# Ledger of designs, part 12: VH-VL binders against q17rb8r558to768

Target 1, 211 residues: q17rb8r558to768
Amino acid sequence: TAELSHLTKNVPIFVCTMAYPTVPCPLHVFEPRYRLMIRRSIQTGTKQFGMCVSDTQNSFADYGCMLQIRNVHFLPDGRSVVDTVGGKRFRVLKRGMKDGYCTADIEYLEDVKVENEDEIKNLRELHDLVYSQACSWFQNLRDRFRSQILQHFGSMPEREENLQAAPNGPAWCWWLLAVLPVDPRYQLSVLSMKSLKERLTKIQHILTYFS
Key: E = the ipSAE of ESMFold2; O = the ipSAE of OpenDDE; V2 = 0.75 times the mean of E and O plus 0.25 times the DockQ between their complexes.

## First folded at step 5 (VH-VL; framework fv_romlusevimab)

Design b2 (at its last look DockQ between E and O 0.68; V2 from the best seeds 0.00; counts 0 for: pae E 3.0 > 2)
Fold by ESMFold2-Fast, scan of step 5:
Structure b2 (fold): chain C 211 residues (1-211), chain A 121 residues (1-121), chain B 108 residues (1-108)
Amino acid sequence: as target 1 above (211 residues)
Amino acid sequence: QVQLVQSGSELKKPGASVKVSCKASGYTFTSYAMNWVRQAPGQGLEWMGWINTYTGEPTYAQGFTGRFVFSLDTSVSTASLQISSLKAEDTAVYYCARGPYDLWSGEFDYWGQGTTVTVSS
Amino acid sequence: SYVLTQPPSVSVAPGKTARITCGGNNIGDKSVHWYQQKPGQAPVLVIYYDSDRPSGIPERFSGSNSGNTATLTISGVEAGDEADYYCQVWDYSSDYVVFGGGTKLTVL
């Protein structure tokens, strides 16, 4: 088909946890509705679905992240272990339901690219400062917590030479957001940002608070 | 290449028992659920339930408990339906159908040819 | 329990488009599968998950599902399309498979 509206309309939503671009999100699926969601995604070839945290007012949050299916292991007892990785971020435009699971019409988010040479230089300087602050925060964390983070999320990603090569900005920002001990409200706020400068500034404020 | 081949037609008296078999080939038997669907003469399709081909655990739809038993012989990739204490109202064509592993049902992509069971005095 | 309603019969001239409906309360929130059954034969899956076609099914067959009605559309109808057509959903609340009553398609 020339028009692939299935990737933005009636997108299946797994309502569970925060997900972030480039960050692995392994799932254990046992509910029939979500097993159906995963199987449908594989059969249609899309191999992706949306992930949002629950929301008491609107059933699930206004922002989320697409998860790309990397591998699926079907267990004999009916459970499925699904290896996913975060992809594009999105904003929810309309909510619906399908076969017992939530759906949404969505709009994908991308960072607004900075074009001015002086602004790019300033962005790189801010990036380097915040990255160094993140490294210091992690290394000064108590051994117990640092070991737990390494076990569950792996090592912090390396700096990227081109800060604006990826539409969601540097991978380390998302890794850090996943491990910082902040309220999901702040995580959602950062996920919704379309400015790398704004995101780095917010991350810097959070790091300062925890140091 | 995928085939589901069912046993031949059966003519039984009320109170007898019947066993319908469904032999699968062309795929890994334990990777898909086997569903049973009944069709009475001149009527529509009625889902009876399914059996997990890996664990052997059957699940029956409302109205198909007690007299109906789903079973497997994985050594020969065969699923079976046994109906005990047959009644005239059990007269129907019984189909086996392949479905998704983890669902009660879902889409049925391959069907057996059907087995006619006639219960007559 | 959940009920799917189909018209008992639909007639269409060869080469024209046939539309077979499947009505259900908020059926647009469910995934609809369609089966073709010719006299004396087993059902054959022709559309799954509202609009997807299995390998081997002609492009003449298409499906849609929104609101309270799902529709199977057969364009350029041929004599060989004459059959009974059944819609099917999985009802999450009951964990049951539900079939429609079937529609007999007659090609004049």
Scores: ipSAE 0.005, ipTM 0.520, lowest interface PAE 12.6, mean pLDDT 87
Fold by OpenDDE, look of step 6:
Structure b2 (fold): chain C 211 residues (1-211), chain A 121 residues (1-121), chain B 108 residues (1-108)
Amino acid sequence: as target 1 above (211 residues)
Amino acid sequence: QVQLVQSGSELKKPGASVKVSCKASGYTFTSYAMNWVRQAPGQGLEWMGWINTYTGEPTYAQGFTGRFVFSLDTSVSTASLQISSLKAEDTAVYYCARGPYDLWSGEFDYWGQGTTVTVSS
Amino acid sequence: SYVLTQPPSVSVAPGKTARITCGGNNIGDKSVHWYQQKPGQAPVLVIYYDSDRPSGIPERFSGSNSGNTATLTISGVEAGDEADYYCQVWDYSSDYVVFGGGTKLTVL
């Protein structure tokens, strides 16, 4: 799959919002520099670029998520609607510029696996607890908010049997992170974590706050 | 197959006007910008400007304002360059060249065959 | 205005490798395109986006771009490669397309 590509040098960076693994990220591209970025991505066959939030000190954040282009609709006036989905997380190693848009050398992030059986058990328990809390939170939302979330992000992914099968952990965690109304800096901190336990703990705190 | 076919060579007197046409085919005309490039005898390529084929808006490079006019006839997928008040220094080969929409990042993947304009008394 | 600098001429023996440079301030931050122009003909795009080749262009043609110099490399030069070569960028700061002065490649 395109997500398996090892594009790590001079990765084009779309500076906009947070993106997350497995989470759809539709984009409306109207700036010339990003029009070029999208065209180039398609022409070169990579069909990928990085997404980072803006940063006041460094232009864009130190962490981001790769986006895989699934489909592009070009409009007559040069704009485009781009259907993308989150891929791998990354850390920025070096920043650059190319034809007016930002680039970065990056390293991909992967979760550190837990090997101890007791720790795995504890992780499972925590996971199940937080998942239940997430479901409860979502069900208790007002109908209009639920509908908006479902329309934009789709349904909450189901629980996975193997929590450590994917390098980014369970998909529902990222879905939840995307829909929770928290500050991007907070979301960024979670995105940068390589511990599922830590992510779950942080997510649980957020859920508790909004409960 | 993408093609840009330009009008034939022109011989003009100083003060006269000339119109060079560039007919595009083999692609969606309004999806790409049209650029104009001048090449004086024995000299290099000089970008004159471009025209937005969707909006019809022309942009002229420095030195190509006033006497130079870019225009379109979208019904026949044709871009045109008109030069008025011709001078001897306007003697050159003029090329139309297809570029990406709004020029980012400005590669010209297809060129017309060129139109020689000679201005001589 | 942004300026691209090319050597006026480069000579190479058949079968050897020709390198044509294009200098510009921080040109590495720009995409460089290369055109081949044979006498009496229109320019032909041979390299775009620093190193990509259009369909129909031989693999002998390659490009690189870093720092202040872009380079067009032609390996296994043939007599048919004798032409003028132009580098080109789009300078988004000035909104100008800029061509280099051109390099005449002579095959000895």
Scores: ipSAE 0.721, ipTM 0.878, lowest interface PAE 0.7, mean pLDDT 94
Fold by ESMFold2, look of step 6:
Structure b2 (fold): chain C 211 residues (1-211), chain A 121 residues (1-121), chain B 108 residues (1-108)
Amino acid sequence: as target 1 above (211 residues)
Amino acid sequence: QVQLVQSGSELKKPGASVKVSCKASGYTFTSYAMNWVRQAPGQGLEWMGWINTYTGEPTYAQGFTGRFVFSLDTSVSTASLQISSLKAEDTAVYYCARGPYDLWSGEFDYWGQGTTVTVSS
Amino acid sequence: SYVLTQPPSVSVAPGKTARITCGGNNIGDKSVHWYQQKPGQAPVLVIYYDSDRPSGIPERFSGSNSGNTATLTISGVEAGDEADYYCQVWDYSSDYVVFGGGTKLTVL
């Protein structure tokens, strides 16, 4: 196990849904423990917490995504409306508890960069092909479904000139995974991937299934 | 800036009632919970419960579910504790304490000065 | 009903370090807050969330919390630190606030 910093220990975990890097994740928070967790995050200035899906054996999944708090509104009916966006992906190293909410020691995930010139060329070719497939899929959706996606998730992010610049790879990949109705186990598998080639290959398979 | 100012000390007979007030200033009264804490002479701190300053709904600790009533007057940013049918054992200092979280108790960052209630025949 | 246990008293020489303990089952899974109370005065929050200091509290006040014990540590103890000290948690399962019994710090 790698040496852990103070910024990766006892990270508060909201156990609810799947979150992805760069993707908005609006939340309605009712439970006192999660209201406390969020207020503490604001008070301490970190303004972030981890999001993991539930797991029947371990309370929550071994992989998740940090959520960055953009705004919080406390409603008269006792709800908190939390505006968040996905940040860094992580692997859970150790689990804990604080005041009724889950915590974790975590390790952040980054894509492994491809350095070989031929592999970079092949990766670019694969990326451009799958991006084109994603654009075609989105434009060929019935108007109702396309409008719902635009309203809830916004437009597909533009392709990026340097596809290895961001630690999590291209943002459009995560947007597409958030939009598509895929199985949770498949979602976790893709979230955990450190290879952009593998991720693009999986996305291509998904797009073929929905074609 | 934030202040909680309590009413003055009270000397009461057994069987009487008393009302301890706690006037808040320097913050939005309905955005923070108000807690009540008792301290009998020479003894420790004892949490009595809290009141939701937005809804007015009280929650009482066990042992305080009868003769003790929390109430609010939000027009003057005041929380009150009423104790009925006073007994000698009610002799104590009573504190109001603000929770830093909106509508439930947590750590108490501001306290009133305390109100001594003495019940003596 | 969650219980917090504190020693009734602790004595320390001026300039030395005082350590005041607060025991509870799995207290490391709870946030511990500490209050200082001088005779005839209201309590004052000195540590919250195990180890954080409110504005105006000297850095010589510190806190830790692990396993079954939380500890308030006061380094460089001064006569003005002589007071009663209370630990406090919020117990999620009961939704109750719980205080420890208090510890009298004497500076000898």
Scores: ipSAE 0.433, ipTM 0.760, lowest interface PAE 3.0, mean pLDDT 89
ESMFold2 (binder alone), look of step 6: mean pLDDT 93; pTM 0.951

Design s1
Fold by ESMFold2-Fast, scan of step 5:
Structure s1 (fold): chain C 211 residues (1-211), chain A 121 residues (1-121), chain B 108 residues (1-108)
Amino acid sequence: as target 1 above (211 residues)
Amino acid sequence: QVQLVQSGSELKKPGASVKVSCKASGYTFTSYAMNWVRQAPGQGLEWMGWINTYTGEPTYAQGFTGRFVFSLDTSVSTASLQISSLKAEDTAVYYCARGPYWLDSGEFDYWGQGTTVTVSS
Amino acid sequence: SYVLTQPPSVSVAPGKTARITCGGNNIGDKSVHWYQQKPGQAPVLVIYYDSDRPSGIPERFSGSNSGNTATLTISGVEAGDEADYYCQVWDYSSDYVVFGGGTKLTVL
């Protein structure tokens, strides 16, 4: 949205876990600093904040994803249950602090469009191949694990007719990255990619490993 | 922190067998491939192959088929290399190294300290 | 079989810039990783994917890769940088990880 597009300076950052475009990210918040952050985002009407994983050298990673607040419940013991969904990806330009929580100046990421017709054809072929591998991997999971994924992340998104219509590429790629049992370092690497071809190639390698 | 701790040095006679272990800690064992790399005295690094820690399936480089066996014990996050029918040419430092599943672009970000295997009469 | 060629040795004075090359046919089309190995120690990853640095590696280390040559560059060389350096790629034709022969960096 326009609100998301214009939030680039002093963006509040929740340092916790990976988040991805279009993917649900439910949060249980108990730390006073983050309860304050959420209340402020609601009060100002933005209903958004950034999510980054921690980093040993820079406090938090150089890449993250915006989260949009869909619902919030404040519990009597001071905890909050917050339903969010991933929005735009970003790169961190400058780090700061505000009332105990991290902030950042950010730049939003978009995939670089492929314009060459032969390259577009190859991209579609790669996409279809990787999507088929993803479907096979998910259907071959034991019922227990498949049920847990459906409960927490929802159903795998259907493939999209135009691979480059969305600035972040197909939604199913992000859903899959969220559910694959892969180290956050690799997840972060894939999140930072601006090439759909590179992202599909890396996802294919991950799927092959877990198949 | 991520650590790969290998078993101690071995001195063996030709024809014997040896098992080198590599115990991982500080990460989810099954999310990374385990690679084996050998270094003969005064020589460079030589990739031997890898084992998929999620499936348990080993893949051997051309020079390391037959006598070399990669295995796992996921309950203790340990990968092992067994060499049978030892030859003098097997004298080397053997390293385990953590890698990503996509070897076609993959780096080895953490290494064990190495296990020296000496084969002499 | 794919072959990576490194000079056997490179000498550099403290504070100057060392450049270690890794030659391979169309190596610019591959991802190159670099390792530092000090005597009696295991290798340490210092550059990955041509030019990226792992956490904890000084900014003095940088990499490039184009055409037939990848280069590891160490600026402001310190005595502690003295080590053997290895480049590494994956060769799709053989499905084999290939290491260069190694370069001994001497800081005089």
Scores: ipSAE 0.000, ipTM 0.526, lowest interface PAE 12.1, mean pLDDT 87

Design s10
Fold by ESMFold2-Fast, scan of step 5:
Structure s10 (fold): chain C 211 residues (1-211), chain A 121 residues (1-121), chain B 108 residues (1-108)
Amino acid sequence: as target 1 above (211 residues)
Amino acid sequence: QVQLVQSGSELKKPGASVKVSCKASGYTFTSYAMNWVRQAPGQGLEWMGWINTYTGEPTYAQGFTGRFVFSLDTSVSTASLQISSLKAEDTAVYYCARGPYDLWTGEFDYWGQGTTVTVSS
Amino acid sequence: SYVLTQPPSVSVAPGKTARITCGGNNIGDKSVHWYQQKPGQAPVLVIYYDSDRPSGIPERFSGSNSGNTATLTISGVEAGDEADYYCQVWDYSSDYVVFGGGTKLTVL
């Protein structure tokens, strides 16, 4: 039996790349330590692990995203093909080690809800504006690059009627951050935000730069 | 059902050779590593090494190089251990044990019944 | 090379709890597996990945692993639990499987 919402101590960490809520993160795993980590996650029934980028000061970043295992194929040549999708975001509280891979005690992140009616109206207007800018950016990409993105990340998610229904905000924001050609340091900064308004504002600025 | 069935006991003189076999059934042979573990009389378990059942590549623990050879016959799902130039100190029970394809992914979940090899003059 | 240390023997009365330790430098950073071996028989996996139990192994068997000591705990000990118990790790630095020396559990 697994209680995934309470998996916060000695969480296994794959130190590799950025991961985002709702975004697919396909993995080709070669290292024995990570094959062990993935196998153990499946065997214990948690079927998830954390993903963080490397950091020279702390070995890995202070923020990351949980990856939920959807499917796995262990290949005879030592490779593992793992289909994952991003789940909850987290902040790292304590770092550790297990069988050659990193572990962490973590605290999950959620967006702070906006309750004022005028602020909610302004948030919806900002959201709709930025979503339209994102759609325009994507549609104006050369067909080859657009096709590659669709193959690896799928289609841009549709707008959600309630912007604050999901604890991490609208899915399309995370899909866009995964496909935009931005520095991982910037991506990490946006991943750590608890304000949907701040996240939309930063996304708007980067889209303006690439327009 | 997963089973590992080993060949019968052997009584050999010093300098002879012996071949212990381990026949697997109930699973896809090439999806799991085969390990060899030795236990001398009154002693503990001693890991000898493993063989990759897909590639056929053996890996030997320190102390088990030279006279010891791990091999496969995938057509009959059988792994074998050959010991050449037998010495009295080779007297032991030899076990085959199934592990994950990659040793670093865990435990030995099924074991053969063991083959007793006695070396005496 | 990495070394696992077990006490040679542990004695326990029927119905009581037996605790078998496995000592190793920073063993809490490794996954520990436990095997039961009865006289004349092959070893049987009773605990894997520190605390997980294979299908068919009674709930009386449990495991833990932290710091420099891993422990196999057998509650409500029965005469049939009398056996040799071995801990095992995979050592990342040497890429070798390491067994402890074994502990003889006597139920009297």
Scores: ipSAE 0.006, ipTM 0.550, lowest interface PAE 11.2, mean pLDDT 87

Design s11
Fold by ESMFold2-Fast, scan of step 5:
Structure s11 (fold): chain C 211 residues (1-211), chain A 121 residues (1-121), chain B 108 residues (1-108)
Amino acid sequence: as target 1 above (211 residues)
Amino acid sequence: QVQLVQSGSELKKPGASVKVSCKASGYTFTSYAMNWVRQAPGQGLEWMGWINTYTGEPTYAQGFTGRFVFSLDTSVSTASLQISSLKAEDTAVYYCARGPYDIWSGEFDYWGQGTTVTVSS
Amino acid sequence: SYVLTQPPSVSVAPGKTARITCGGNNIGDKSVHWYQQKPGQAPVLVIYYDSDRPSGIPERFSGSNSGNTATLTISGVEAGDEADYYCQVWDYSSDYVVFGGGTKLTVL
């Protein structure tokens, strides 16, 4: 809708955890301010809000990801179970407040498209290599870790034929980043990248470290 | 604001059981893991394990399987630790501590005030 | 199992700098968190992810982590800093949270 396409000013921000494009982010919400925020998002038809991790200097981080509300269940004890999935990434331009929750003016991030044929070929080779490393890493995890990952994040997405079809790159990269045992500073750094090649290279380094 | 409030001190006989509760407030209970940490008199901090507040799945450190049970009552935002067949060596202060929900993070940003469990005959 | 080693005690004069070390094999590849515990009280997080400070913790507290040693540094030490300090990591290989043995900081 027109409202969704222009949702860049006074965007409601849930300050809690990392979120990533295409990755499920189920939320259990009981705080009145956030229940109000979610109700408003549903009522206005936007069905979206921003998610950022906290930041000691600036209330919340300079980068985040939009969450699309898929379903909401209101529980008798005042909690809400909110089924969301990650959408567009953003950079925070200006911070604000509304009725107890944070807001932001934002700029959406998109990967820079690679157009040179040789570079596209090299990107595919890097992609396939890193995907294989990711599959091996996940399959070699102890059963308990795999069970927790599947419950929390779902199954690893399959490879995509066109690496540049989505503005944020392949879905499996974001699933893997959500799952890898890395410091939130690293996750935030990777979320902010506009180069698929740089993102794959960083993911490869992380996987090699944990091999 | 974020608070973790634990149940009061307990004095028990060997062989009895005890249940320590930890009531959370000021945040979304199921968005954070709950950890249990023990401190014997005059000793350091010892991690006992954690419970995933979203799934209810507990994870126990070695030495805390069998007699120790982590549980939740999400309707009242409360995590509990039950110790059965109490031994003198279980005498300690037991802390609940909030950790990030993701399985890889380990800092404990808020702690309960502690519950002293004394086991003596 | 992974082990963190701390000196059992460190003494420092008021206004000077205290350094509390936390030794571990390749600890620089892990994220280290530090807690302050005063007598009869619960631990308080003072440094997380090697060097970040929670809101409300004075800038006198700083951390570093490299190679086999992480260090908590307290500059301009005050009498109120006297406490036990614990380092902590999560060990990926064992899926265990590991605490150091603790260091008693005495301000003389």
Scores: ipSAE 0.006, ipTM 0.518, lowest interface PAE 9.3, mean pLDDT 87

Design s12
Fold by ESMFold2-Fast, scan of step 5:
Parts: structure tokens; C-alpha cells; sequence
Structure s12 (fold): chain C 211 residues (1-211), chain A 121 residues (1-121), chain B 108 residues (1-108)
């Protein structure tokens, strides 16, 4: 909507964990500052806020992901249970503060579309190969770890016919990045990429290492 | 419909005590904080503190400790303010006001009609 | 102790725009709420979280907050807008709710 499209200045930032496009991010909110942030987001109708990991130099990382509020339950003991899902990725341009929580001026990220037919064919072939490797990796996990992932993140998304229909590329890439045991610096690097080919290539390398 | 209805005016001598009540209706009483705000004649608004309606724990602003006591009767959705050892400077209109459960930002969306407390010889 | 400063009075002609300021050190980092109080009545919330309007409050009322000054703006002022207006913040350092001194709005 216009409100979501124009939310680029003084965006409220929840400093906690990595979030990814299309990936569910359920939150239990205890801190008064974040309960206020969520109440205000709902009251103003934006129903979204940014999520970034902490950073020792800049308070929070230079890249993050918007979270869209799907449902919220305010409990009398001061807890809030918030169901969110990852939306657009962003780069932080300027940092600020508001009522004890962080804010940022941001720039949304989207993948650069490949238009050459031969390049699209090669991208599809790479995608299908990496998807198969991801499925094999997941199915070969011990039953305990697979069950834990399914409970927390749900099942791996199916392949999409049009790899470039979504601005952030296929949903399964983000689901996989959320479940892979990779260095947080690497996760942040992948989140910042504007090339689906580069993202698939890096995912392929890590999967090959684990297989 | 949300309403906060306060008890009637009081005229007291110095050294007496007074209890002002505020009855809430139209919402879940324990989901919001109850605040107390006073206004001396011809003066502005002064926040006195709040009470957590779920836990019953009061928090007093600086200057309102000791003689002032916030309390609840959750069974009848009522908050009360008691002032002991009344002084002439306690003469004011006392308001109850509904705020967010955690008081983090403190907007007051509904107010009682006010209770005038006059302390004179 | 945090202090909010408001002009004691503001006068405006009917149909014109009134602007009521609320000054505070780095007030732009805080959420400002505005209340209207008519003689003998309880205050009424007219703006909350700097610029948000409660249901039932006319679109003529708007707010802003940046740097050291928050502003309540009333466009197309009507006689019925005559009242005292109070700004309010929550101060993290003191854990204290702070009200401005109030501004009396007079419509000619």
C-alpha cells in the first residue's frame, strides 16, 4: 500500500535477530519500548517495522528486513505475542532514536532483473541444481534436527515458476538461509546481495561444503 | 462505551483525609493503567503517578510520596486516591485518566470528569 | 528534571491557522501528546504520538515534532476551538510524565 511503500524515514527498528523475506518471525515482546513500537505501528495502520541484528560499532547492522504484523495479542501481564512475516530488505542510511527504541532512514533493496534469454536459462539451471542440493541436504539431516526445523520454520517452500517475479527472488532461498548454520556475517552479506545468481552461487558453495 | 466516573466534590479542613474514587466501565479494567492528574485553581496539569491495574502496584511521581495512596477494587473496576493530613495546597481538581498498561509513552485517551477537593479553615 | 515550554496565549482570527508550540530539549526524540481543555471540563486527547489523531477529532487538527519543538496546528479555526491546550511527554530519565504549562487559544 502507499503507507508501506513510503515508510522510509524514521522507521522503527527492533534490534534482535536476522529476518528474511517471506520467512515467519514470531515474537514474544516484553520490553516496554518494543510494546510501544508495536502498538503505534498498529494504531497508525502501517503494521510493520524493521528488524536488524546488533552491531558493536553502529548499534545495529547496516542491512535488515521489514517485518509485517499479521496478528497481535496483548496480554495483561505486559507481554505481547506478535506474529510477523519478513517483507522487503533494506539498507540503513541514517540512525536515530525514539522513546528508547532505535529508528532509521532506509533504502529498500531488490534484485536486479536478468533480461537476456540465455542468461535466464542459465539462471534457471543453476536454481534447479541448487534447489535439488538443498532438498538433499535437508532430507539427509538427522530426524531430530529436521523435526526441529519443521516445527520452528515450517516446511521448505516449493520452487517458483518465475524466478524473478518477486523482488527478493525465490522464497526457498530465504527459508534455507534461516536454517543453515552459517556465520552471521555471511548471512548479512547474502541479505545485502542484489544478484540472484550470486546468492544461488554462494548457497551452492555452502551446501557443497556440508555434503 | 468507555467511561470513567469519579466521586463528588469534597470540602475538608486541614489535617483531615479524603478518598476520591474512579469507576471504570466499557473496557477490560486490568488491560490499562490508571493515572492520577491534579490541577490546582488557575494552574496547569500535574501528573501524580499511576497504578498497575493487573498487579495492583502503585508508582508515585516525585512530590506525591507519603500522604498519597493509590488503590484498587478490581471486583468493581474502581481505582481510588486517598490523601491524608490534608494541607491547603492540596486544593485542586483531581482527575483519573486511562493510559497504556506499561506507561511507556503515557498518552491518556479517556479522563474522568474530575473531583474538586477544597481544603480550607 | 525535564521541562516543556509553551507560550501562555495565542490569538487567531476565525478561519485562519493557529500554531501552538511545545519546546523541549531534543523533544523530537520523544512522543508528544496534545490535550484540549475547555473551562470546567476534563482534558480531551486531540493528538497522540506527535501526529496521530484519535477518532472523532477533526482533520483540522494536526501535529509535528522535530528537534527541540513540537507543534499543534489547527487550520480553519472555529470559535469552538477556544480552549487551553497542553502538550505532554514521558521522560525516560526521570520515569515521569511531563505536561507543558498550557496555552490559552483565543479566537478573536
Amino acid sequence: as target 1 above (211 residues)
Amino acid sequence: QVQLVQSGSELKKPGASVKVSCKASGYTFTSYAMNWVRQAPGQGLEWMGWINTYTGEPTYAQGFTGRFVFSLDTSVSTASLQISSLKAEDTAVYYCARGPYDMWSGEFDYWGQGTTVTVSS
Amino acid sequence: SYVLTQPPSVSVAPGKTARITCGGNNIGDKSVHWYQQKPGQAPVLVIYYDSDRPSGIPERFSGSNSGNTATLTISGVEAGDEADYYCQVWDYSSDYVVFGGGTKLTVL
Scores: ipSAE 0.006, ipTM 0.569, lowest interface PAE 10.1, mean pLDDT 88

Design s13
Fold by ESMFold2-Fast, scan of step 5:
Structure s13 (fold): chain C 211 residues (1-211), chain A 121 residues (1-121), chain B 108 residues (1-108)
Amino acid sequence: as target 1 above (211 residues)
Amino acid sequence: QVQLVQSGSELKKPGASVKVSCKASGYTFTSYAMNWVRQAPGQGLEWMGWINTYTGEPTYAQGFTGRFVFSLDTSVSTASLQISSLKAEDTAVYYCARGPYDSWSGEFDYWGQGTTVTVSS
Amino acid sequence: SYVLTQPPSVSVAPGKTARITCGGNNIGDKSVHWYQQKPGQAPVLVIYYDSDRPSGIPERFSGSNSGNTATLTISGVEAGDEADYYCQVWDYSSDYVVFGGGTKLTVL
């Protein structure tokens, strides 16, 4: 269909910051090109656009995350506040331009499901261990930094009963990656992973480094 | 842009001590782990361990406990390797290498040029 | 005690494809990185996370990793590719980095 085609071809890209599945991404927009991009997304009914960090060689990174528009507020000074939340991850296949903003042909990423019963049990054990480490790390942060995180990203999501119910895995993993002080190159590496086990392992190593 | 610059070659007698330095530039020093890798003449790469540049905590591979000390001077973005009670078997090129903040499953994306340490009488 | 096994030497004619293997128990469950080292020089990362290529590394370099074998593939081999190649993993259970013994690629 035309709607499905529009979601994977000539997808509008906001080149700015990292975005992650389920994680809030508030944006302050004043550039005419991006105001037009957002208005088009609302008018077409998709209410979505891609978010990628800049890249010196390719204009923007090879991986990104879709942002779902939840609300738009226009301020008297000409700025607008766009309330978004992360959706599906994607890989960039082709780059383009439209009315001054970047576009891309993309393919969506989903975690590969683990089906072996023993592997599922091991994945759950790893998940629970890493989640506990994440909670410990966050609880032991200075009040100042914890308050800043809560203000910008909200509270850490609760554990989910079924680790593989969501195509991107548990929400708390992405919330944590958004708040950890890690290099964007490694954030992109984790965003591109299709294995929940690999992602949990990497997150565990990061938490151990900062403990 | 990112550079790791090591101190010059050293010729030492057995029993002496040596300190090899590795000065980082072009990135936030504490956001990446620093690894040490040794290569004896005509031999392969041997991982010695790493130091957490955020906490200052060193981790040594089994063969490198005791005589080897990893340290930092964060004010000048420098990591150092000190070897005490030098033996002939310590003769090697010593490399510093940048790993991800965790060094656990990550690649070493930038390497120092290497420091040759020769131990002979 | 995790061990990575590489052939000590591989010879290939110019323009042909060289394949350098890195063997390890269930290595496909680990991320493999590959380094090129030319005489008198520091190692250079050529492949990371099994198959990703750093900026500046020619497309002739590719990697794969499954089961018990990871492979670095260099297509259209050039004289300038002659070097020692090392595979590397992180062994989570023993908390250390493991390098393979190295493979000397000879272009002749």
Scores: ipSAE 0.000, ipTM 0.449, lowest interface PAE 16.9, mean pLDDT 87

